# Ledger of designs, part 18: miniprotein binders against b1l550

Target 1, 279 residues: b1l550
Amino acid sequence: MRLPEELLERARDIHSEAPSHRIKLDRVGSFGLKVPVEFKGFLLLAEADVWVSLPEGRRGVDLSRQVEAIYELSNPPKDPFSLCREAAISLLEKLNYADSSGVSIRFDAPLQDGESLKYYGVEISSIASDEIINKIRVEILGMTACPCTAELIRAYKSSEIAATHTQRSLGILEVSTKAEHPDPDKLASIIERAMSSPLRTYTKRPDEGGLVIRSLSNARLAEDVVREMIHLFLEEFGHLPEDTHILAAVRSMESVHMHDIYAERSFSLDEIRKEISSH
Below, E stands for the ipSAE of ESMFold2; O stands for the ipSAE of OpenDDE; V2 stands for 0.75 times the mean of E and O plus 0.25 times the DockQ between their complexes.

## First folded at step 9 (miniprotein)

Design T3 (at its last look DockQ between E and O 0.93; V2 from the best seeds 0.75)
Fold by ESMFold2, look of step 9:
Structure T3 (fold): chain B 279 residues (1-279), chain A 81 residues (1-81)
Amino acid sequence: as target 1 above (279 residues)
Amino acid sequence: GSPELKELIKKAERLLRVAKLILKYLGDPEALERAKEYLEEAEEIIERLAEEGDPELLEQVDKLIKELEELARKLEELKKQ
């Protein structure tokens, strides 16, 4: 049932009124929208959040216009980075009382793994005000091999076997920049290359053996992985604006413990360059 | 400095901001046409503000005029492409 549009002449426009308490809000939005995107030849169902700032003189946000802003641009499905940027601008067009807008888009990105596929997590954002600030977060699982246990086993006189505990570790890179979003596949590659070995969807015995040997040859603490991620990031993305902010982190699901280990470093590009150049 | 004039300044600022974002980040003909419409609406508001001649708002109106002219030039440059 649709109500008669003539009622709009009699009803108060609650959203456009002034609120009882004139306090501006930073983010008012619709969260958890499902939107289709096209990413590297795959059609994916992503989750999106959209929001705008709300000035102190306006009581509410036109929520239907928020939904229109992103859904109109998602049909037909397109590249999630373009969708994110364009929707952020469309929010300011449709909600003309806002001073800023934001869009985030989350999906699992397919990644080729030999003759199979694996995946990694992606979240991108675009925040529009006088300019657009882009953020991307990439999360991918890899394998780490503990160097402390490896050294103890090596030192054991009768042991001819290189061994240590191995585990899944979640690597995280988050980048906030005025430039275009970094390529998520390159960020995922940086994380995997910083690990002792990548994970595979499946392997046959000879390939599995090789993977384990590789991980033992590249034993790394979670702290080592974070440092390597930063090193590789600077090699690949050192050209980004100097005020670009990065978070590099690892959460390691240590196979011999009941709990996880976590290591993290956040920095701007200019900050880390000064730190490295002082050594 | 009436409340109505201050609201017109905010409206013009928001129109110019949206036009600027479109011109910087979008380039398709439909987007450029929307930017043109926003600049024309902003121009109308700015002309009304300039005619009022409120001494408290002269600097703000001058900034709006300068930004409008800059964005109008950028729009014409992009349309030639």
Scores: ipSAE 0.620, ipTM 0.881, lowest interface PAE 1.5, mean pLDDT 90
Fold by OpenDDE base, look of step 9:
Structure T3 (fold): chain B 279 residues (1-279), chain A 81 residues (1-81)
Amino acid sequence: as target 1 above (279 residues)
Amino acid sequence: GSPELKELIKKAERLLRVAKLILKYLGDPEALERAKEYLEEAEEIIERLAEEGDPELLEQVDKLIKELEELARKLEELKKQ
């Protein structure tokens, strides 16, 4: 049942009313939308969040208009980077009382693994105000081998390749920049290279054995992984603006403990360069 | 300044902001046309503000004029590309 449109003329606009408390809100929007995107030749259904700021003198946001903004731009499907930026701007156009807007798009990105596919998690965001800040978060699983246990076993058994516990570890790189979004595949590659070994969707027995041996030969603490991610990031993305902010983190799902090991470093490019140069 | 004039300033600022973003990050013909419309609307508001001649708002109005002129130039440059 659709109500008569004439009722709109009689009904007060609740959203435009003065609030009971004149307080600005930073983000008001719709979270958990599903939007199609094109990424590396794949058509994917992504999850999206859209929001705007709300001035102190306005009771509510026109949420329907926010939803329309992103869906108008989503047909035909486009790359998530352009969609994010364009939608952020469109939100400010359509909601002319907002001083800032934001869009976040999340999906599992396909990554070729031989004849099969693996994936990494990605969240692409753009926040618009006086400028657009682009944010990207990449999460990918790898494998780590513990060097501490390996050293103990080596000392005990006098073996060159010591057994050790291995586990899945989640590596995280989050980048916020005024430049274009960095390539998420490159970020995923950095994380994988920082691990003891990558994960494989499809392994034959010899390949599996080789993967494990590689991990044992490249045993790394969670701390080592984070430091290596930072090092590799600086090599690949050192050209980004100095005010670019990075979060590098790893969550190791330790196989000998009930809990996870977590390590992180947050930094700006200018900060980390000064730190390295001081040594 | 009056509350009304302050709101006009805010409106002009938002229009110029969105125009600036369009010109900087989009730049396609349709986007450029939208930017033009926003600049024109901002110009009308700025003219009204200038006519009111409120001494307390003079600096803000001058800033808006400067920004408008800069964005107008940028729009013309992009239309020639």
Scores: ipSAE 0.764, ipTM 0.916, lowest interface PAE 0.6, mean pLDDT 93
ESMFold2 (binder alone), look of step 9: mean pLDDT 86; pTM 0.859

Design T4 (at its last fold request DockQ between E and O 0.91; V2 from the best seeds 0.00; counts 0 for: pae E 1.6 > 1.5)
Fold by ESMFold2, look of step 9:
Structure T4 (fold): chain B 279 residues (1-279), chain A 81 residues (1-81)
Amino acid sequence: as target 1 above (279 residues)
Amino acid sequence: GSPELKELIRRAERLLRVARLILKYLGDPEALERAKKYLEEAEEIIERLAEEGDPELLEQVDKLIKELEELARKLEELKKQ
């Protein structure tokens, strides 16, 4: 049912009124939207959040215009980075009372894994005000092998047993920059190379044995993984603006414990360079 | 210094901001046409502010004029590409 449009002449325009308390709001938006995106040849259904700032003198946001801003740009589907940037600007065009806008887009990114596929998590954001700040978060699972238990077993009665516990570990890289979003595949590669071994969708027995042997030969603490992620990130992305902010983290689902281990470091590029050059 | 003049300044600032974002981060002809419209609207507001000649707002209006001129030049450069 569609109500008569003549009612608009009789109804108060609630959203354009002044609020009873003149307090600006930082984020007013529509969260959990489903939008199609095209990523590296795949058509994916992504989840999106859109928002704008609200000045102290305006009671409400035209929420339908927020949804319109991103859906108009989603047909036909396009790459999520362009969608994110363009929608952030479109929000400021459509909601001309706002001083800032933001768009977040989340999806699972496919990766080739031999003859099969695996996936990693991606969340991108663009925050528009006087300029655009781009953020990307990548999460991918890998395998870690504990060096402490490996050494204890090696030392036990001059044992010839080569063993340790291995587990799935979630690696995380988050980058906030004035530059374009870093390539998520490169971030995922950095995380995987920092682990003891990558995870595979499947392996046959000889290949599975090789994977485990590789992990034992590359045993790493969660702390080691975070440090290696930072080292590899600096090699590939050290050219980004000096005020670029990075978070590198690992959550390890330790196979011999009822709880997880977590390690994290956040830094700006200028901060970490000063730290490294002082040692 | 009036509330009406302060609101006009904010409105011009937002128009110039959107135009700046379009010119910096977008580059297609349709986007450039939208930026042109925002600059034209901002120019109308800035002309009204300049005609009022409020001495309390003189520096802010001068800043708006300079930014409008800069963005207009940028727009013309991008249209040539």
Scores: ipSAE 0.670, ipTM 0.896, lowest interface PAE 1.2, mean pLDDT 90
Fold by OpenDDE base, look of step 9:
Structure T4 (fold): chain B 279 residues (1-279), chain A 81 residues (1-81)
Amino acid sequence: as target 1 above (279 residues)
Amino acid sequence: GSPELKELIRRAERLLRVARLILKYLGDPEALERAKKYLEEAEEIIERLAEEGDPELLEQVDKLIKELEELARKLEELKKQ
């Protein structure tokens, strides 16, 4: 049942009323929308969050307009980078009382793995105010081998390739920049290269053996992985603006412990360059 | 300045901001037409502010005029491309 549209003329506009307390809100929006996106030739159903700021003199946000903004731009499906940026601007156009807007899109990105597919998690965001800040978060699983246990076993057994415990580790790179979104495939590659070995969706026995040997020969602490991620990031993306902010992190799901090991570093490109130059 | 004039300034700033974002990040013909509309709306507000001649708002109005002129030039440049 649809109510008569003429009721809108009679009904009080609750959203435009003055609030009981004149306080600005930073983000008001719809979270957990599903939107189609095109990514690397795949049509994906992504999760999306859309929001705007709310001035102190307005009770509520026109949430329907927010939803319309992103869905109008989602047909036909487009790349998530353009969608985020365009939707962020559209939000400010449609909600003319807002000083800032934001869009976040999350999905599992396909990554070719031989004849199969693996994936990484990605969150692509754009925040619009006086300028647009683009944010991207990439999460991908890899494998780490513990060098400490390897060294102990080597000392006791005198083996060339020492056995050690291995585990899945989640690598995370989050980048916030005034430039265009960094290539998420490159970010995923950096994370994989920083670990002892990548994971494979499917392996034959000889390939599996090789993967394990590679991991054992490239044993790394969680701390080593984070430092390597930062190093590789600087080599690939050192051309980004100096005020670009990065979070590099690893969560190692340790196989000998019931808990995880976590390591991170947050930095701007300017800060990390100064740090490296001081040594 | 009066609360009304302050609100006009805020409205003009938001219009100029949106126009700036469109011109900087989109630039397609449809987007350019939207930007043009927002600049025209901002211009009308700025003219009204200038006519009021509030001494307390002169600096802000001058800033708005400068931003409007800059964005108008950018719009024309992009239309020729």
Scores: ipSAE 0.779, ipTM 0.923, lowest interface PAE 0.6, mean pLDDT 93
ESMFold2 (binder alone), look of step 9: mean pLDDT 87; pTM 0.874
ESMFold2, look of step 12: ipSAE 0.610; ipTM 0.869
ESMFold2 (binder alone), look of step 12: mean pLDDT 87; pTM 0.871
OpenDDE base, look of step 12: ipSAE 0.771; ipTM 0.921
ESMFold2, fold request of step 23: ipSAE 0.540, 0.599, 0.627; ipTM 0.853, 0.876, 0.886
ESMFold2 (binder alone), fold request of step 23: mean pLDDT 87, 88, 88; pTM 0.872, 0.877, 0.875
OpenDDE base, fold request of step 23: ipSAE 0.745, 0.743, 0.746; ipTM 0.915, 0.914, 0.915

Design T5 (at its last look DockQ between E and O 0.97; V2 from the best seeds 0.75)
Fold by OpenDDE base, look of step 9:
Structure T5 (fold): chain B 279 residues (1-279), chain A 81 residues (1-81)
Amino acid sequence: as target 1 above (279 residues)
Amino acid sequence: GSPELKELIKKAEKLLRVAKLILKYLGDPEALERAKKYLEEAEEIIERLAEEGDPELLEQVDKLIKELEELARKLEELKKQ
């Protein structure tokens, strides 16, 4: 049942009213929208968040306009990078009382693994105010082997390749920059290369054995993984603006413990360069 | 300045901001047309502000004029690409 449109003329606009408390809000929006995107030749259904700032003198945001803004731009489906930027700007156009806007799009990105697919998690965001800040977060699983246990077993059994516990580890790279979004495939590759080994969707038995041996031969602490991620990131993306902010992290789902091991470093490119140059 | 004039300044600033973002990050023909409209709307507001001649707002108005001119030039440059 649709109410008569004539009622809109009689009803007060609640959103435009003065609030009981004049307080600015940083983000008001719709979270958990589903939008189609095109990514690397795949049509994907992504999750999206859209928001704007709300001035102190306005009670509420026109949420319907926010939803319309992103869906208008989502047909036909386009790449998520352009969608984020365009939608962020469109939000400011459609909601003239907003000083800032933001869009975040999340999906599982396909990654070729032989004849099969693996994936990584990606969140692509754009935040618009006087400028646009682009943010990308990549999460991908890898495998780590513990060097400490390996060393103990080596010392005990005098073997060249020591057995050790292995586990899944989630590597995370988050980049915020005034430049274009970094290539998420490259970020995923950096994380995988920083691990003891990548994961495979399927393995034949010989390949599985080789993967494990590789991990054992490349045993790394969670701390090692994070440092390697940073190192590889600087090699690949050192050309980004100096004020680019990076979070490098790993969560190791330790197989011998009920808890996870976590390590992270947050830094700007300027900060980390100064740190490295001081040594 | 009067509350009305202050609101006009804010409106002009918002229009110029959006135009700036469009010109900087989008640049397609449709986007350029939108930017043009925003600049035109901002120009009308700025002209009104200038005519009022409020000494307290002179610096802000001058800043708006400068920004408008810069964005107008950029728009023309992008239209020729």
Scores: ipSAE 0.717, ipTM 0.895, lowest interface PAE 0.7, mean pLDDT 92
Fold by ESMFold2, look of step 9:
Structure T5 (fold): chain B 279 residues (1-279), chain A 81 residues (1-81)
Amino acid sequence: as target 1 above (279 residues)
Amino acid sequence: GSPELKELIKKAEKLLRVAKLILKYLGDPEALERAKKYLEEAEEIIERLAEEGDPELLEQVDKLIKELEELARKLEELKKQ
């Protein structure tokens, strides 16, 4: 049933009233929206969050305008970075009482893996106020081989056994910058290259053996992986603004323990350069 | 100044902010046309504020005029492309 539109003239506009408690809100929005995106030739289902700030003198947000802002831009599907940036600006156009807006878009990105695909996690956001701050988080699994156990086994009774425990490790890079979002495939590549070996969708026996040998020949602590991610990041993205903020982390699902190991470093580009140059 | 004039300043500031974001981050002809309309609306408000001549608001109105002029130049530059 559709109610008569003339009621809009008689009903209170609840959203535009002053609230009982005049407290501004940082984020008021619609979360978990499903939107289509086109990423590098693939049509993907993404999940989006949209929000705006709400001043102390306004009781509510026009939520239908928020949803409209991103859905109008999502048809036909376009790349998620353009969608994110354009929607963040559109929120401020449609909701003129807001001082800031934000859009987050999450999807699983395909990555070529031989004749098949594998996937890694991407979350991008754009937060608009007087300027836009762009954020991207990339998560991808790789393989790590423990150098500590490898050394103990080598030393065991002068053993010739080349062995250690290996496990899946989740690598994480998160970047916040005033520049455009870094390419997520390049971030994923940095994470994989920092690991002992990449994970594959499938391998035939000869290739599987080679993968394991590669991991043993490139054994790394979780701490080593984080340091290598930072090194590789600086080589690829050291040109970004000096106030760019990065988080590099690894969560290693240690095969010999009931719990995970975690290593993390957060920094700005200017901070890390000073630290490296002091040694 | 009066509450009405302060409200007009806020409206002009928000229009200029949105136009600035469009000009900096978007480049398609439809976006540039939206920015043009926002600048024209802001200009109308700024002209009203200048006609009122409220001494408490002179600094704020001058700031708005400077921002409008800068954004108008940027819009013209982008349209040459």
Scores: ipSAE 0.636, ipTM 0.883, lowest interface PAE 1.4, mean pLDDT 91
ESMFold2 (binder alone), look of step 9: mean pLDDT 86; pTM 0.850

Design T6 (at its last look DockQ between E and O 0.92; V2 from the best seeds 0.00; counts 0 for: pae E 1.51 > 1.5)
Fold by ESMFold2, look of step 9:
Structure T6 (fold): chain B 279 residues (1-279), chain A 81 residues (1-81)
Amino acid sequence: as target 1 above (279 residues)
Amino acid sequence: GSPELKELIKKAERLLRVAKLILQYLGDPEALERAKKYLEEAEEIIERLAEEGDPELLEQVDKLIKELEELARKLEELKKQ
């Protein structure tokens, strides 16, 4: 049912009124929007959130303009980084009472895996105010092999058995920077190289044997994986602005326990450099 | 200063902010024309504020004038590319 347009002259504009409690809000948005994106030749269905700040003197946000800001830019589909940046700016253009805006876009990124594909999680954000702050979170599974159990088994039957427990571990890199978003494939590569071995979509038996041998040759604690991720990140992205903030983390789904192990470090580039140079 | 003048300052600041973001992160001709429009609108507000000459707002108005001039130069540089 479409209502008569004449009602617009009779109705109060609720959104433009002052609220009864004059309190500013940091994020007022539309969350869970479905948008198409083009990523490295793939057309993907992504999920997006959009928001703006709301000043203390304004009762509500023009929600239709908010949704328009991203959907107008998503046809034809474009790369998610351009969409994220452009939509964040468009939100401030369309909602001119806001002091800041934000856009988040989430999707599963395809990654080449031999003759097939595998996937990893990506979430990007652009927060616009006086500048744009770009954030990217990458999550990818890898394999870890426990060095402690490997040493115990070696000591028990020294030359007979090379064995330890292995498990999937979720590696996480999260980067917040004033520079462009780091390439998610490079972040995923850093995480996988820090693990004992990457995971494969499938393997044939000789290849599976090689993967296990690689894991045993690169046995690592969850703590070691986090340290290696930081080391590799600094080699690849040490050129980013000094106030760039990073979170590196691993959640290891330990095959011999009922619970997971978690290790994490957050830092800015200037902070970690001072820490390393003091040794 | 009057609440009305303080609101004009905020409006000018937001227009300059949007223009700055466009000039820094977007480069297509349509975006540059939108930035030009926002700078012109901000200029009108800043001229009103300068004519009022409110002593309490002089530093804020001077800051706005400096920002407007800086962004206008940047716009002209980008149009030549």
Scores: ipSAE 0.632, ipTM 0.884, lowest interface PAE 1.5, mean pLDDT 90
Fold by OpenDDE base, look of step 9:
Formats: structure tokens, sequence, C-alpha cells
Structure T6 (fold): chain B 279 residues (1-279), chain A 81 residues (1-81)
């Protein structure tokens, strides 16, 4: 049942009313939308959040208009980077009382693994105000081998390749920059290279054995992984603006403990360069 | 300045901001036409503000004029491309 449109003329606009408390809100929007995107030749259904700021003098946001903004731009499907930026701007256009807007798009990105596919998690965001800040978060699973246990076993058994516990580790790189979004595949590659070994969707027995041996030969603490991610990031993305902010983190799902080991470093490019140069 | 004039300033600032973002990050023909419209709307508001001649708002109005002129130049540059 659709109500008569004539009722709209009689009904007060609740959203445009003065609020009971004149307080600005930073983000008001729709979270958990599903939007199609094109990524590396794949058509994917992504999850999206859209929001704008709300001035102190306005009771509510026109949420329907926000939803329309992103869906108008999503047909035909386009790359998520352009969609984020364009939608962020469109939100400010359509909601002319807002001083800032934001769009976040999340999906599992396909990554070729031989004849099969693996994936990494990605969240692409753009926040618009006086400028646009682009944010990307990449999460990918790898494998780590513990060097501490390996050293103990080596000392005990006098073996060159010591057994050790291995586990899945989630590597995280989050980048916020005024430049274009960095390539998420490159970020995923950095994380994988920082681990003891990558994970494989498809392994034959010889390949599996080789993967494990590689991990044992490249045993790394969670701390080592984070430091290696930072090092590799600086090599690949050192050309980004100095005010670019990075979060590098790893969550190791330790196989000998009920809990996870977590390590992180947050930094700007200018900050980390000064730190390294001081040594 | 009057509350009304302050709101006009805010409106002009938002229009110029959106125009700036379009010109900086989009730049396609349709986007440029939208930017043009926003600049025109901002110009009308700025003219009204200038005519009012409120001494308390003079600096803000001058800033808006400067920004408008800069964005107008940028628009013309992008249209020639």
Amino acid sequence: as target 1 above (279 residues)
Amino acid sequence: GSPELKELIKKAERLLRVAKLILQYLGDPEALERAKKYLEEAEEIIERLAEEGDPELLEQVDKLIKELEELARKLEELKKQ
C-alpha cells in the first residue's frame, strides 16, 4: 500500500525541524547496504556504508537521498575506488546542509592462486570535506612459524630444521592518504611477503610439504611480521604524501594458546622516516 | 552580522566546497556543468553579501570572492581540455 502523495504536502518535514538539543553530529547514515562493484574483472556484491555530517540546527538526515546517491552511481557497476569518491561528493551535493560525507565499501577481493582463487578482505573508503581523504584497509591471512620454539627444539635435538608450532596470522595494512587509494593487491602482497609463508587454497602434497618447510626456515614473531610489513611498505609506497597515515598490524592465532598474539604500529610517513634516520 | 547573513556565508562556503571537490577529483563534462551551477549559485549569494556591506563579514566575503574567482578560472581551464 502506497500512501497518497498529497499527504506529503500536509505532513511536516520532521528531518528539517530544529532538534531538542542543538548538537552537531559527525556521522549519520545507512550502514550495511549492498552494492555491486567491478573489481579486476569480477562483478562483486559489496557491503557499503554511507554517511554525512548533520548540523546542529537540523533534526535528521534525509536517509533516502543518501541511499539514492550511491545506487545511482552503482549502475552500471564500476570500480570501488571511483564509486567511493564519486558517492562521497554526490552526498555533499544532494545533502547540501552537510559539511562532510563518507563512503565505505567492503568486500572479499579475489586473488589468483595457481589454478584456484584465494582472497583478502578489503575496505575502501573516501571521506569528503574540504578535501578527500582516501582510506584502504587490507586484511589477508598468512602462516607464521614461531622462532622461539624452533630455537628450543633446535637446541634440544641439534637439528638444522627444527619443528615448531605454526598458525594462521591475519596481517592488516590500513592506509589513509590525500593521494589515490594505494593498490590493494600490492598491499596484500606486502603482508604475505612479511609472513613466514602465504596460504594456499590448492596444494598438492609436495607443495604442502614445501610450504611448511619454507615457513620453518622463515620463522617470524608477530613483531617481526609487523616490522617487515612496514619495511616493505616503505619500499613500495614511500612516494606517498608525508602526511599519509599507516596502520600495520598482525593478529597471530597462536596454535599453542587459547588466545591470539597481536602487534601493531601506527605512524605517518614523515614520522617513520625521522625515526629511521635517527639511527 | 545577522543570523541570516551568517547562514548565507555558510551556504556559499558549502557550494564552493562542492564545486572545488568536483573540479579537483571528477572533471568529466557532466561534473563540470554541475560545478558551474554551484559556482553560479555561490556567486549570487556572494553578490548579495557584498551589497549588504556588513563590516563584520567583510573578511569572510573577500575570502569567498577570492575562492570563487580561483574556482571559476579552474573551471575554464578544465573546459578547454
Scores: ipSAE 0.734, ipTM 0.904, lowest interface PAE 0.6, mean pLDDT 92
ESMFold2 (binder alone), look of step 9: mean pLDDT 86; pTM 0.860

Design f1
Amino acid sequence: GSPELAELIKKALRLLRVAALILKYLGDPEALERAKKYLEEAEEIIERLAEEGDPELLEAVDKLIKALEELARALEELKKLGDPEALEKAREILRKAREKIEEAKKELEELKE
ESMFold2 (binder alone), alone request of step 9: mean pLDDT 68; pTM 0.623

Design f10
Amino acid sequence: GSPELTELIKKALRLLRVAALILKYLGDPEALERAKKYLEEAEEIIERLAEEGDPELLEIVDKLIKALEELARLLEELKKNGDKEAFEKAKEILRELREKAEEVRKKLEELEK
ESMFold2 (binder alone), alone request of step 9: mean pLDDT 66; pTM 0.563

Design f11
Amino acid sequence: GSPELAELIKKALRLLRVAALILKYLGDPEALERAAKYLEEALEIIERLAEEGDPELIEAVDKLLKALEELARALEELKKLGDPEALEKAREILRKAREKIEEAKKELEELKE
ESMFold2 (binder alone), alone request of step 9: mean pLDDT 66; pTM 0.578

Design f12
Amino acid sequence: GSPELAELIKKAARLLRVALLILKYLGDPEALERAAKYLEEALEIIERLAEEGDPELLELVDKLIKALEELARALEELKKIGDERAVELARQILEEARKLIEEFRKRLEELKS
ESMFold2 (binder alone), alone request of step 9: mean pLDDT 61; pTM 0.474

Design f2
Amino acid sequence: GSPELAELIKKAARLLRVALLILKYLGDPEALERAKKYLEEAEEIIERLAEEGDPELLELVDKLIKALELLARALEELKKLGDPEALEKARELLRKARELIEELKKELEELKE
ESMFold2 (binder alone), alone request of step 9: mean pLDDT 79; pTM 0.803

Design f3
Amino acid sequence: GSPELLELIKKAARLLRVAALILKYLGDPEALERAKKYLEEAEEIIERLAEEGDPELLEAVDKLIKLLEELARLLEELKKAGNPEVIKEAREILRQLREKAEEIKKDLEKAKE
ESMFold2 (binder alone), alone request of step 9: mean pLDDT 62; pTM 0.500

Design f4
Amino acid sequence: GSPELAELIKKALRLLRVALLILKYLGDPEALERAKKYLEEAEEIIERLAEEGDPELLEAVDKLIKALEILARALEELKKLGSPEAVERAKKLAREAKEIAEKALEIAKELEE
ESMFold2 (binder alone), alone request of step 9: mean pLDDT 67; pTM 0.599

Design f5
Amino acid sequence: GSPELKELIKKAARLLRVAALILKYLGDPEALERAKKYLEEAEEIIERLAEEGDPELLELVDKLIKLLEELARILEELKKLGDPEAIRKLKEILEKIRELAEKLEEQLKE
ESMFold2 (binder alone), alone request of step 9: mean pLDDT 63; pTM 0.499

Design f6
Amino acid sequence: GSPELAELIKKAIRLLRVAALILKYLGDPEALERAKKYLEEAEEIIERLAEEGDPELLEAVDLLIKALEELARALELLKKMGDPSLLEEARKIFRKAEELVKEARELLEKLRE
ESMFold2 (binder alone), alone request of step 9: mean pLDDT 68; pTM 0.619

Design f8
Amino acid sequence: GSPELAELIKKALRLLRVAALILKYLGDPEALERAKKYLEEAEEIIERLAEEGDPELLEAVDKLIKALEELARALEELKGDSPEALEKAREILRKAREKIEEAKKELEELKE
ESMFold2 (binder alone), alone request of step 9: mean pLDDT 66; pTM 0.588

Design f9
Amino acid sequence: GSPELAELIKKAMRLLRVAALILKYLGDPEALERAKKYLEEAEEIIERLAEEGDPELLEAVDKLIKSLELLARALEELKKLGHTEAVQKAREWLDKARKIVEEAKELLKRLEE
ESMFold2 (binder alone), alone request of step 9: mean pLDDT 68; pTM 0.639

Design g1
Amino acid sequence: GSPELKELVEKWKELIKKAERLLRVAKLILKYLGDPEALERAIKYLEEALEIFKEALKIIERLAEEGDPELLEQAEELIKEVDKLIKELEELARKLEELKKQ
ESMFold2 (binder alone), alone request of step 9: mean pLDDT 66; pTM 0.513

Design g2
Amino acid sequence: GSPELKELAEKAKELIKKAERLLRVAKLILKYLGDPEALERAAKYLEEALEILKQMLEIIERLAEEGDPELLEQFDELIKRVDKLIKELEELARKLEELKKQ
ESMFold2 (binder alone), alone request of step 9: mean pLDDT 68; pTM 0.584

Design g3
Amino acid sequence: GSPELKELIKKAERLLRVAKLILKYAERLIEKLGDPERLERAIELLERALKYIEEALEIIEKLAEEGDPELLEQVDKLIEELEELARKLEELIKELKKLEEK
ESMFold2 (binder alone), alone request of step 9: mean pLDDT 77; pTM 0.732

Design g4
Amino acid sequence: GSPELKELIKKAERLLRVAKLILKYLERLIEKLGDPEALERGIELLERALKYIEEALEIIEKLAEEGDPELLEQVDKLIEELEELARKLEELIKELKKAEEK
ESMFold2 (binder alone), alone request of step 9: mean pLDDT 79; pTM 0.759

Design h1
Amino acid sequence: GSPELKELIKKAERLLRVAKLILKYLGDPEALERAIKYLEEALEIIARLAEEGDPELLEQVLKLAKELLELARKLIELLGNPELVKEAEELIEKAKRIAEELKKE
ESMFold2 (binder alone), alone request of step 9: mean pLDDT 79; pTM 0.782

Design h2
Amino acid sequence: GSPELKELIKKAERLLRVAKLILKYLGDPEALERAAKYLLEAAEIILRLAEEGDPELLEQVAKLLKELAELLRKLAELLGDPELAKEIEKLAEEARRLAEKLKKE
ESMFold2 (binder alone), alone request of step 9: mean pLDDT 78; pTM 0.764

Design h3
Amino acid sequence: GSPELKELIKKAERLLRVAKLILKYLGDPEALERALKYLEEAAEIIERLLEEGDPELAEQVIKLAKELLELARKLLELAGNPELAREAEKIAEELKRLFEEAKKE
ESMFold2 (binder alone), alone request of step 9: mean pLDDT 76; pTM 0.731

Design h4
Amino acid sequence: GSPELKELIKKAERLLRVAKLILKYLGDPEALERAAKYLIEALEIIERLAEEGDPELLEQVLKLAKELIELARKLLELKGDDPELIKEAEELIKKAEEIAKKLKEE
ESMFold2 (binder alone), alone request of step 9: mean pLDDT 82; pTM 0.830

Design h5
Amino acid sequence: GSPELKELIKKAERLLRVAKLILKYLGDPEALERAAKYLEEALEIILRLAEEGDPELLEQVAKLIKELAELLRKLLGDPELVEKLKELAEEIRKLAEELE
ESMFold2 (binder alone), alone request of step 9: mean pLDDT 73; pTM 0.652

Design h6
Amino acid sequence: GSPELKELIKKAERLLRVAKLILKYLGDPEALARALKYLAEAIEIIERLAEEGDPELLEQVAKLLKELAELMRKLAELLGYPELAEKIRQLAEEMLRLWEELKKR
ESMFold2 (binder alone), alone request of step 9: mean pLDDT 72; pTM 0.651

Design h7
Amino acid sequence: GSPELKELIKKAERLLRVAKLILKYLGDPEALERAIKYLEEALEIIARLAEEGDPELLEQVLKLAKELLELARKLIELLGNPELVKEAEELIEKAKRIAEELKKGDPEKVKELLKE
ESMFold2 (binder alone), alone request of step 9: mean pLDDT 75; pTM 0.733

